VHH binders against Iron-regulated protein A (irpA). Designs and how they scored, part 15

Target 1, 312 residues: Iron-regulated protein A (irpA), of Synechococcus elongatus (p12608)
Amino acid sequence: LITNQTIQGFVDQVVVPSYVSVAAGATQLEQALQTYQQAPTAANLEAARQAWRVARDRWEQTECFAFGPADSEGFDGAMDTWPIDRQGLKTAAAQPVEQREDSRKGFHAIEELLFAATEPTLSDRQHLVILATDLTKQAQGLVTRWQQASDQPAYRSVLLSAGSTDSAYPTLNAAGTEIVQGLVDSLSEVASEKIGGPLETQEPDRFESFVSRNTLSDLRNNWTGAWNVYRGQRSDGVAAGSLQQRLQQQHPVIAQQLDQQFATARQALWAIPEPIETNLASPRGKVAVLTAQTAIAAVSDTLERQVLPLVQ
Key: E = the ipSAE of ESMFold2; O = the ipSAE of OpenDDE; V2 = 0.75 times the mean of E and O plus 0.25 times the DockQ between their complexes.

## First folded at step 5 (VHH)

Design e3 (from b9 with S56Y N58Y; framework vhh_enristomig; at its last look DockQ between E and O 0.01; V2 from the best seeds 0.00; counts 0 for: pae O 8.8 > 2, grease 24.3 > 24.2, placed apart)
Fold by OpenDDE, look of step 6:
Structure e3 (fold): chain B 312 residues (1-312), chain A 121 residues (1-121)
Amino acid sequence: as target 1 above (312 residues)
Amino acid sequence: EVQLLESGGGEVQPGGSLRLSCAASGFTFSSYAISWYRQAPGKQREWVSTITSGGYTYYAESVKGRFTISRDNAKNTLYLQMSSLRAEDTAVYYCAADTYEYWSEDSYDYWGQGTLVTVKP
């Protein structure tokens, strides 16, 4: 099922471009926050908030491949630890960001300061710039880790060497397993935790992007990220050698099922009333959120039960 | 207990002026964006004006130049100075507090009970 072309498409058409996009978004956010620091106008505040949303959306498209450097080298933790330590964040302004716990930096730390009803003070504006600068550093670091060799080989090369002697992935299927498992785990997390947690307790503040009211966007971008991996590219269409194409060729029944399930999940996610945080308790909102949860879980289950065994 | 209590409503002639107040208690008033909404009979509730924690003010197009929103954090009070009132301004006026700025009415954490403004000859 998995070929060299599958892995190459995954890495070069999805993973690396996605992380580059994240780094670009982080850079733009940093610039916006610098502008806001220099001129704290309502317009500049809104511009910074929009920049955060853009960067966040791009990041959420990467969660299905958070394996490798993102996990093992701490980039994910530094960028997207949740929940944050709100109390600690307030007192952490003087601490070098590099020395801070993950719960006191990253996307959600910026979110806490940037989207609060209490508008940022001078100190807050300075803190925001520091946080954004670190976020950019982390994002760029992650890109570099995938693209460039240092003390370790570029992670791109690690995956592309699958099946070679002394490779971290001794077979193509080993790499395939990593890819499919990433899809399974990320979508399962979306269904069971990101949606499931708040839905179960009916506590909207358990949504990760509650402060910014960006949770629904996050979830939609989680879907988008998974869909990109499945298709082997970020643009419209199906990449040659992609998981989707290979399944269509070798296991058309499974492919058809997955395609339909992905579509169902998309429809459900985009049918949720905005914002999800304030609609969770409404009759319409509850049904819509549950529908989306169920649909996403179905995708994950099919991948786990029917696709994963094909690459193991 | 959180409370938002509107006052100052009443009957006024077209072209007249009225000042509404919203007294807040039970939360850190100064940390919230505070807004005015209104609901006319048979119509949906509509946004009127917002003042942020930083003092930025925003107005619906229909009230720009006629209404002025302000706040006194020391008194935990929101105000709406209304001038050049029109018949279409007749509504129950509500104050609302939110921890998120620039958001829809569905996102507000706290709402008052409203005060009636009637503009008629």
Scores: ipSAE 0.007, ipTM 0.249, lowest interface PAE 8.8, mean pLDDT 92
Fold by ESMFold2, look of step 6:
Structure e3 (fold): chain B 312 residues (1-312), chain A 121 residues (1-121)
Amino acid sequence: as target 1 above (312 residues)
Amino acid sequence: EVQLLESGGGEVQPGGSLRLSCAASGFTFSSYAISWYRQAPGKQREWVSTITSGGYTYYAESVKGRFTISRDNAKNTLYLQMSSLRAEDTAVYYCAADTYEYWSEDSYDYWGQGTLVTVKP
């Protein structure tokens, strides 16, 4: 099922461009926060809030391939730890950001200072720039770890070495397993924890981006990231050598089922009214959320039960 | 109305050079990352290079070391200096902006009409 073209396309057409878009979004957020700090108008506040949502969107599309440097070298922790230490964050401004615990930096730390109050204080505005500069550094570092060798090989090279002697991926199927497992894990977490946790407890503040009311966008971007990995590109169509194309050629019934399940999950996610955090208060909202949960779980189940064995 | 207009394509010999331009209007050019993409006949469109609003540059591995992206914010113009061109660089080259004009997950991907680069085999 998995070829060199599959792996190369995954890295070069999905992973690297996605991390570049995260770095671009983080840079835009940093600049919007610098502008807001210097001129704290309502318009500049809203521009900064929108820049956070844009950067967050791009980051959330990378969840299903967070393996490798994102996980093992602390980028995911530095950028996306939740919950945050709210009180420690308020007192941390004097602490150099590179020395902070992950619970005092990253997207959710910025979210707290930027969204929790009607407007940030002067101290918050200064702190936000520090946090966004670090976020930009982390996002740029993640691109570097995939594209450039240093004391370790570029992670692109690690994946493209699949099937070579003494490779981290001894076979093409080993790399394929990582790719498919990433899809399974991301979509399963969306269904079981990101949606299922708040739904089971009936506690809206258990939605990850409750403070900004951005959780539904996070979930939609998790779906988009998984869809992009499946089709092997970040634009309309099906990439040559992608998992989708290979399945269409070799297992067309599974491919047709997956294509339909992805579409059904998208439709269900986009049918949830904003904000998802208030939908738990009504039967209509709960039905919409449960429908999306079930549809996303179906994608993950098919990937796990029918596709994963094909690469193992 | 967002407008992106590429120019500078043409036919070159292997090892040759071209400089592509993309004239942009209808948005605050300096505030956004702008990218080059390309599409060879019968192939999928692929990412080539991005320059961020902060001036950081990123390249697909296939062009790294041979292409240089740059921007002139005063002229609202994106450039791609291509050198050491190869047959596999033959494609229609597009500039693209992802400006996120609305408060939804949907991004607006603005694309130019493209400029053809042909590198003789």
Scores: ipSAE 0.576, ipTM 0.827, lowest interface PAE 2.4, mean pLDDT 89
Fold by ESMFold2-Fast, scan of step 5:
Structure e3 (fold): chain B 312 residues (1-312), chain A 121 residues (1-121)
Amino acid sequence: as target 1 above (312 residues)
Amino acid sequence: EVQLLESGGGEVQPGGSLRLSCAASGFTFSSYAISWYRQAPGKQREWVSTITSGGYTYYAESVKGRFTISRDNAKNTLYLQMSSLRAEDTAVYYCAADTYEYWSEDSYDYWGQGTLVTVKP
């Protein structure tokens, strides 16, 4: 199922350009927050809030391939720890960001200062610039780790070495297992924790991006990221050597089922009334959220039970 | 209206050089990252390079060391200096702006109409 073209397309058409998009978004957020700090108008606050949503949405598209440097070298923890330590964040303003606990920096620390109050304080505005500068550094670091050799080989090279002597991925299927497992884990977490958690507790503030009301966008971008990996690229169409194309060629019944389940999950996610946080207040809203949970779980189940065995 | 207009494409020999331009209008150019993408005959569109609003540059591995992306904020223009061109660089090259309004799963912001680069002996 897995070829050199499958792995190369995954890295060069999905992973690297996605991380570049995150770095670009983080840079734009940093710039918007610098502008807001110097000129604290309502328009500049709204611009900064929109820049955060854009950077957050791009980051959420990368969660299905959070293996390697994102996980093992702490980038995911530094950028996207939740829940945050609200009291620790207030006292951390004087502490260098590099020395802070993960719960006092990253996307959700910025979210708290930027969205929790009607308007950030002067202290909040100064702190937001510091946090955005660190977020940008982390995002740039992720791109560097995938493309450039240093005291460790570039992770692009590690994954592309699959099947070579002494590779961390002893076979092409070992790399395929990593990719498919990432999809399974990401979509399973969306269904069981990101959606399932709030449904079980009936508490809207259990939605991860409750403070900004960005949770529905997070979930939609989790689906988009998985869809991009499956198709082997981020633009329109199906890439040569992609998981989708290979399944269509070798296992057409599984491919047809999975294509339909992805489409059903998309329809369900885009049918949820915005913001998702208000949907727990009504029976109809709860049904919409449950429908999306069921559809996403179905994609994860098919990947785990039908696709994963083909690459193990 | 946001508009991106690519130019500078043409025919070159392997090992040759070419400079592409992308003229932008309708948005605050200096505030956004701008990217080059390309689409070779029979292939999907692929990312080539990005320059951030702060001037930081990123390159696809296939073009690293051979292509240089740059921007002139005073002229609202993006450039791609291509050197050591190979047959595999033959493609229509597109400019795309990284703006808030149009981000979606199938839309990478604003796209231009493209400019054809043909590398032939």
Scores: ipSAE 0.626, ipTM 0.838, lowest interface PAE 1.9, mean pLDDT 90
ESMFold2 (binder alone), look of step 6: mean pLDDT 80; pTM 0.804

Design e30 (framework vhh_enristomig)
Fold by ESMFold2-Fast, scan of step 5:
Structure e30 (fold): chain B 312 residues (1-312), chain A 122 residues (1-122)
Amino acid sequence: as target 1 above (312 residues)
Amino acid sequence: EVQLLESGGGEVQPGGSLRLSCAASGFTFSSYAISWYRQAPGKQREWVSTITSGGYTNYAESVKGRFTISRDNAKNTLYLQMSSLRAEDTAVYYCAADEYSGWDSEYYFDYWGQGTLVTVKP
């Protein structure tokens, strides 16, 4: 199923451009927060909030390939630990960010200070710049780890060398397994934890980005990231050598099922009224959220039970 | 402004054939995956077929082998060639451009045409 072109497209058309996009978003957020710190107007606050949403949306598109450096070298923990330590964050302003626990920095630490109150305090504005500077450093570091050799080979090179006997990916299928497992794990987490947790407790504040009311956008971007990996590129269409193309050629029944399930999950996610947090208050809203959960779980299940065996 | 305009529907006998067209404007047609959906009286809309920007095609099991989706990027037109039509194919047929349009969720677009009626009757 997996070819050198499949791996190359995954890395060069999806992963690396996605991380570059995240780093750009983080840089723009840092700049917006610096502007807000120096001139704390309502307009600059709204610009900073919008910049956070943009950076968050781009980051959420990367969750389906959070293996390798994102996981093993702590980038995901540093950037996107949830839940945060809210009391520790309040007292951490004087602590160097490099010495902080992951629960006191990253996207959700910024979210708390930026969105929890109507207006951030002067202390909050100063702290936000420190947090955004670290977020930018983490995002740029992740780009560097994929593109440039240092004390370890560039992770791009590790994946592109799949099939060499001494690599982390001794076969093309080993790389394919990593890619498909990432999709399975990401979509399973969306269905069982990101959506399933709030549904089980009936507590709107269990939605991950409740403070900013960005959770629905998070979930939509989780779908978008998975769709990009499946089709092998971020732009419209089916990339040559992509999982989608290879399945259409070799396993057309599975391909049709997956294409339909991705489409159904997309329709369900975009049918949920914004913000998702208000949907637990009504029977109609609960049905919309449950429908999306079921549709996303179906994509994950098909990938795990029907696609994963083709690359193992 | 994005517009999708379906045509080609009509009445046909069981076993007959029809070709539906969807004329698109207001977006870069060649870059989008475009789908056919249908809605029978009293039923929910169901997916029929999709063709990607790269020309790859997928079909609902109920129409596989009988319907063929195609596109003409030079004419910004989507087609559905329907053969061996059955009573259960009676529905209003819609084309839709339903792919995420960017990296930021605020730029997602969901476009539907007005539909074209297909009636299969003896």
Scores: ipSAE 0.000, ipTM 0.122, lowest interface PAE 17.0, mean pLDDT 86

Design e7 (from b9 with S107E; framework vhh_enristomig)
Fold by ESMFold2-Fast, scan of step 5:
Structure e7 (fold): chain B 312 residues (1-312), chain A 121 residues (1-121)
Amino acid sequence: as target 1 above (312 residues)
Amino acid sequence: EVQLLESGGGEVQPGGSLRLSCAASGFTFSSYAISWYRQAPGKQREWVSTITSGGSTNYAESVKGRFTISRDNAKNTLYLQMSSLRAEDTAVYYCAADTYEYWSEDEYDYWGQGTLVTVKP
C-alpha cells in the first residue's frame, strides 16, 4: 500500500507546508500583539484575536502528525499544553519563558491573556508579546527540524529513509503505520476526549478552546488536517501515491467506505451551531454534536480496523 | 476585495532565469504571509515557497537553492526569482495570501489567476 511516493508526498505536500503555515501564522500573531502593545485600541485587540484564531486553526491541522519532533523533542508540549496553569500564568510574567512549565506558555497561555477579560491589562499586553515571541520560535524550530540536519538528521530524511538499513522505519509499511496511527489517534481523541468529554459532563468549559470560543474551529481543523493527510495534499483533489489513491486502486470497497465516512463527518461538523460552547445543551446543538462525534469515531474505527492492518 | 495578480511568466530555456511578480491589493499586505504555488500539466498543485510578514523564508526541497522569494511592502508586491530552470519547473505559478485551504464552501485562501512558465529545450 505504501510507496516512496506516499511518504514523500506526505512530508513535502502536507507536513512541511503545514508547519510553514503555522510559523507564518505565529509570526503574524507576534506582530499583531506588538502593534496592540504599542497602540492598545479596540481595533488592534480584535486584529490580535483574529491572528490568534488563524495561527490556532493552522496548528490544529497538524495534530494528526504530532509524532517525531513534535512529540519527542517537546514542541507540542511547549506550544499546546492544555489545561493551562491559570494561577501560575498570572505570576509567570517575570520568569524567563525558557524556564517555565509548559502549562504557562503556548497557544492556551496566549488565549487566556488575550480572551479571558474584556481587554488585557498593560501587564498582560507585555506578557503576550513575550509568549508570542516564544511561540514563533517554537513554530519555526519545528519547520527547521523537519528540513535541516544538525546533530540529528532532518526528520524528512528519517521518514524518507524508510526501508533502508538501520532506519528508524525498517520498512515502507513501518512509515505507513506511523502515518495511519497518527490519523487514528488524532480522530479518536477528537471523538472521545475533545467532543466526548464536554458532551458527557454537559460542561462547556471542558472544551479545550472555551476561553476564546474557538473549539468548533479547532475540531473542524482537526478534520481538515486528517483529510489532507488521507488525500496526500492540502489542495483539492487526490494526490498521486496518497493513501486515498492507493486504497482506491487496491482496496476500492474500503476506499469508498472511508471516503463516504470523511464526507459524513465533514457535513456533521459543519452543521454544529456556532459557538459550540453555548449550543452544547440546546436540543438541536446536542444532537448535532453527538452526530459529529459518531461520524468522526467511524472514520477513526475504519482506519484502525481496516486500513492499519494493510500497512502491517 | 482581496486581489492578487501574477505576472512575469513566459518561455525560457533550461538553465535560464525568470522573475515572477504578484501585485496585491485590498488588504494590509505587510501583515500577511504570502506564498507561491505551482501546478504542472498532469500534476497536483504544489507549494513552492512562503515568506512570512517578518521576512522569514521557507522553500520546497525541489526548488531550494534555485528560487528566491522576496517582498516589497512599500509596493505591495511579492517576487519569485527563479534560476537554473528545469523542464520540471514548467507550470502555472500562483500567488496565494495565506496557505491554508479549508474544505468548505467558504473561500479562505485568496488566489491569483496564475502566470505560465514554460521551460523549452
Scores: ipSAE 0.315, ipTM 0.690, lowest interface PAE 4.8, mean pLDDT 89

Design e8 (from b9 with D106Y S107D; framework vhh_enristomig)
Fold by ESMFold2-Fast, scan of step 5:
Structure e8 (fold): chain B 312 residues (1-312), chain A 121 residues (1-121)
Amino acid sequence: as target 1 above (312 residues)
Amino acid sequence: EVQLLESGGGEVQPGGSLRLSCAASGFTFSSYAISWYRQAPGKQREWVSTITSGGSTNYAESVKGRFTISRDNAKNTLYLQMSSLRAEDTAVYYCAADTYEYWSEYDYDYWGQGTLVTVKP
């Protein structure tokens, strides 16, 4: 099922461009927060809040391939630890960000200072710039780690070496397993933890981006990231050598099923009333959320039970 | 409304050079990252290069070392200097503004007409 073209397309058409988009979004957030610090107007605050949503949305599209450097080298921890240490964050402003625990930096630390109050304090504005500068450094570092050799090979080269002698991925299918497992784990977590946790307890503050009311956008971008990996690109259509194309060629029944399940999950996610945090307990909101949970779980189950065995 | 207008394409021999331009309007150009994409006949659209609002640049592996992206914020213009052109660089080139309004579930959804680059074998 998995070819060199499948792996190269995954890296060059999905992973690297997605991380570049995250780095661009983080840089725009950093600039918006610098502008807000210099001129703390309502308009500049709103611009900074929108820049955070954009950067967050792009980051959420990368969760389905958080293996390799994102996991093993601590980028995911530094950028997206949750829950945060809210009390520690308030007293951490004087501490160099490089020396902080992961729970006192990253997307959700910025979220807390930017959204929790009606307006950030004077000290919050300076702290936000420091946090955004670090987020930008982490995001660009992740791009660099994938594309450039240093004291270690570029991770792009590691993954593309699949099937070669001494490769970390002994076969093309080993790389395929990594890719498909990422999809399974990401979508399973969305259904069982990100949606399932708050849905079961009926506690909307258990949604990860509750403070900003960005949770529904997070979930929609988790779907989008998985869809991009499956189709092998971030633009419309089916990429040559993609999982989707290879399944269409070799396992058309499974491909048709997955295509329909992705479409059903998308329809269900986009039918949830906004914001999800305030609509969770309403009769219509609860039904919509449960419907989305079921549809996303179905995609994950099909990938695990029918696609994963094909790449082992 | 965001408007992006690409220009500078044409026919060139292998090993030649071209400079593409993208004139932008309808948004605060200096505040956003801008990217180049390309689409060869019968192929998928692929990312080529991005320049952030802070001036950091990133390149697709296929063009690294041969293409240089730059921006002129005073003129609201993005550039792509292409050198050592190869037959496989033949494509329609598009610029895309990295603004929240034009970010879709499918990446950038606003595309200009593009500018055609043909490298003759």
Scores: ipSAE 0.318, ipTM 0.703, lowest interface PAE 4.8, mean pLDDT 89

Design e9 (from b9 with E105Y; framework vhh_enristomig)
Fold by ESMFold2-Fast, scan of step 5:
Structure e9 (fold): chain B 312 residues (1-312), chain A 121 residues (1-121)
Amino acid sequence: as target 1 above (312 residues)
Amino acid sequence: EVQLLESGGGEVQPGGSLRLSCAASGFTFSSYAISWYRQAPGKQREWVSTITSGGSTNYAESVKGRFTISRDNAKNTLYLQMSSLRAEDTAVYYCAADTYEYWSYDSYDYWGQGTLVTVKP
C-alpha cells in the first residue's frame, strides 16, 4: 500500500506546508498583539482575537501528525498544553518564558489572557506580546526541525529514509503505520475525549477552547487535517500516491466506505450549532454533537480495523 | 477590488534564471504573509515558498538553495528569484495572500492568474 511517493507527498505536500502555515499565523498573531499593546482599541483587540483563531485553526490541522519532533522534542507541549495553570500564569509574567512550565505558555495561555475578560489589562497586553513571541519561535522551530539537519538529521530525511538499512523506519510500511496510527489516534481522541468528555458530563467548560468559544473550529480543523493526510495534499483533489488513491487502486470497497464516512463526519460537524459550548445543553445541540461523535468514531474505527492492518 | 497579478515567466534553458513578480492591490499587503505556489502539467498544486510580514522566509525542499523569495512593501510587490532552473520547475506559478476563511481548509482568499515558466531540456 505504502510507496516512496506516499511518504514524500505526506511530508512535502501536507506536513511541511502545514507547519509553515502555523508559523505564518503565529507571526501575524504576534504582530496583531504588538499593535494592540501600542493602541489598545476595540478594533485592535478584535483583530488580535481573530489572529489567534487563525493560528489556532492551522495548528489544529497538524494534530493528526504530532509524532516525531512535535512530541519527542516538546513542541506540542510548549505550544498546546491543556489545561493551563491559571494562577501560575499570573505570577509567571516576570519569568523568562523559556524557563516556564508548559502549562504557563502557548496557545491556551494566550487564549486565557486575550479572551477571559471583556478587555485585557495593561499587564495582560504586555504579557501577551511575550507569549506570542515565544509561540512564533516554537512554530518556526518546528518547521526547521523537519527541514534542516543540525545535531540531528532533518525529520523529513528520517521519514523519507524509510526502508533503508539502519533507518528509524525499517520498512515503507513502518512509515505507513506511523501515518495511519496518527489518523486513528487523532480522530479517536476527537470522538472520545474532545467531544465525548463534555457530552458525558454536560459541562461546557470541559471543552478545550471554552474560554474563546473556539472548540467547534478546533474539531472542524481536526477533521480537515485528517482529510488532507488521507488525500495526500492540502489543495483540492487527490494526490498521486496518497492513501486515498492507493486504497482506491487496491481496496476500492474500503476506499468507498472511508470516503463516505469522511463526508458524513464533515456534514455532521458543520451541522453543529455555533458555538458548541452554548448549544451543548439544548436538545437539538445534543443530537447534533452526538451525531458528529458517532460519525468521527466511524472514520477512526475503519482506519484502525480495515486500513491499519494493510500497512502492518 | 483585491487583485494579485503575476509576471516574469517565460522560456529558459536548464541552469538559467528568471525573476517572477507579483503586484498586489486592494489590501494591506505589508500585514500579510504571501506565498508562491506552482502547478506543473498533470501534477497537483504545490507550495514553493512563503515570506511572512516580518520578512522570515521558508522554502519547499525541492527549491531550497535555488530560489529566493523577497518582498517590497513600499511597492506592494512580491518577488521570486529563480536560479539553476531544472525541467522539473516547468509550471504555472501563482501568488497567494496567506489569509484564512473560518471553517475552510483552502485558506487563501486571494489567488493570482499565474505566470508560466517553461524550462526547455
Scores: ipSAE 0.162, ipTM 0.617, lowest interface PAE 6.3, mean pLDDT 88

Design f2 (from a5 with K100S Y101W S104R R106S; framework vhh_ozoralizumab_d1)
Fold by ESMFold2-Fast, scan of step 5:
Order: sequence, then structure tokens, then C-alpha cells
Structure f2 (fold): chain B 312 residues (1-312), chain A 122 residues (1-122)
Amino acid sequence: as target 1 above (312 residues)
Amino acid sequence: EVQLVESGGGLVQPGGSLRLSCAASGFTFSNYWMYWVRQAPGKGLEWVSEISGSGGSTKYPDSVKGRFTISRDNAKNTLYLQMNSLRPEDTAVYYCARHSWYGRGSYYFDYRGQGTLVTVSS
């Protein structure tokens, strides 16, 4: 099922462009926060908040391939630890960011200072610039780690060398297993923790981006990221050599089922009333959220039970 | 209320086998990756095995790979660990645990059971 084209498309059409997009978003957020610090107007605050949502949305599309450097080298922890240490964050401004615990930096630390109050204080505005500067460095570091050799080979090269001597991926199927496992893990987390946690506790503040009310957008972007990996590109259509195309060619019944389940999950996620945090207060809202949970879990289940065995 | 209750531990001789069970309740069992973790006397927690919600994917550290097999029965909300070719160093309290993505660490979990003692000794 997995070819050199499948792996190349995954890396060059999805992973690397996604991380480049995240780095650009983080840079725009940093610039917006610098502008807001210099001129703390309502318009500049709104621009900074919008820039955070854009950067966050782009980051959420990368969760389905959070293996390799994002996981093993601490980028995910530094950028997206949840929940945040609110008390520690308040006193951490003077501490160098690289020496802080992960719970005192990253997207949710910025979220807390940017959205929790009607308007950030002077101290908050100064702290936001420090946090955004670090987020930008982390995002650029991820791009560099995938594209450039240093004391370690570029991770792009590691994946593209699958099946070659001394590769961390001894066969093309080993790389395929990593890719499919990423999809399974990401969608399972969405269904069981991101949606399932708030549903089981009936507590709206258990939704990850509750402070900004961005959680529904997070979930929609988790779906989009998984869909991009499956179809092998970030634009509409089916890329040559993609998992979707290969399944359509070799296992058309599985492909048809999976295509339908992705579509059903998308419909369910986009049917949830905004913001998702208010949906636990009504029977209709609860049904919409449960429907999305079930649909996303079905995609994960099919990938794990029917697709994963084809690449092991 | 989330509950995980382990059973099946006991005394066994080196080279022997044991089968552990974990009864889960209070959550949608099939939605969660599940762990077996252990704690040997005087040591920290060690990850022993992990299984996906459907049971289709399993992971093992090198120390138990080929000797231990994790499985689940979602209709019965039960997790299992088949332990073969047991060694004295496998002596530990074995815990059933529910996977959590909080903290982003290896074998990070939000609930674990009370544990069941496995003693491998002649």
C-alpha cells in the first residue's frame, strides 16, 4: 500500500507546508502583539486575538503527525501544553522562557493572557510579546528540524529514506505505519479526550480552548489535518500516491467506507453550534456533540482496524 | 465514577505464566487506549504494554516484547495481560491504567486501578 510517492507526498505536500504555515502564523502573531504593546488600542487587541486564532488553527492541523521531532524533541510540549499553570504564569514573566516549565508557555499561556480578561494589563502586554517570541522560535525550530541537517539528519530525509540502509524506518510500510498510527492516535484523542472529557464531566471548562472559545475551531482543524494526510495534500482533491488513492486502487470497499466516514465526521463537526462550550447546556447541543464524537471515533476505528493492518 | 479493578496476580515460579484481568466501568471503554504499568519493590512505575481502543494496535517495551500479550474484550469492558516466560525481575504490582493525552509523556494516564501483586520466585 505504501510507495515512495506516498511518503514524499505526505512530507512535501502536507507536513512541511503545514509547519511552514504554523511558523508564518506564529510570526504574524508575534508582530501583532508587538504592535499591540506599542499601541494598546481595541483594534490592535482584536488583531492580536485574530492572529492567535489563525496560528492556533494552523497548529491544530499538525496534531495528526506529532511524531518525530514534535514529540521526541519537546516542540509539542513547549508549544501546546494543556492545562496551563495560571498561577505560575503570573509570576514567570522575569524567568527566561527556555527555563520555564511547559505549562507556563506556548499557545495556551498566550491564550490565558490575551483572552481571560476584557483587556490585558501593561504587564500582560509585555509578557505576551515574550511568549510570542518563544512560540515563533519553537515553530521555526520545527521547520528547521524537518528541512535542515545539523547534528542530526533532517527529519524529511529520515522519512524519505524509508526502506534504505540505516533508516529509522526499515521498510516503506514502517513509515506507513507511523503515518496511519498518527491519524489513529489524533482522531482517538479528539473523540475520547477533547470531546469525551467534557461530555463525561458535563463541565464546559474542560474544553481545551475554553478561555478563547476556540475549541470548536481546534476540533475542525484536527479533522482538516487528518483529511489532508489521508488525501495527501492540503488542497481539494486526491493526490497521486496518497493513502486515499492507494486504498481506492487496492482496497476500494475500505476506501469507500473511510471516505464516507470522513464526510460524516465533517458534517457532524460543522453542525455543532458555536461556541462548542455552550452545547452542554441543552439536549440539542449535547446530541450534536455526541454525534460528532461518534463519527470521529468511527474514522479512527476504521483506520486502526482495517487500514493499519495493511501497512504492518 | 471511573473504576479499574485488577485481578489474577499471584505467586508463580520462573518460566511460568499468569493472566491478569482489569474490569473497567464508568466510561466508554472502547474509546480509550489502555495501559498495563508495573511497580517493582523500591522502584518507579514502568510501562508494560498499551492497546488501542479497538484492540487493533499494541505496543510493548523491549523488556517484555515476545513474552507478554495485551488484549481487550470491549463487550465485557475488560483488559487482559497474558504473561509468559516470567522472570524474577517481573515481580511487581501490576496496574491497569486509562490513557490520557495530558502532559504528553510516555504512558501518561489519568486513572489507574488498585493493582494486583505478581511474585515470581522459586
Scores: ipSAE 0.000, ipTM 0.267, lowest interface PAE 11.6, mean pLDDT 89

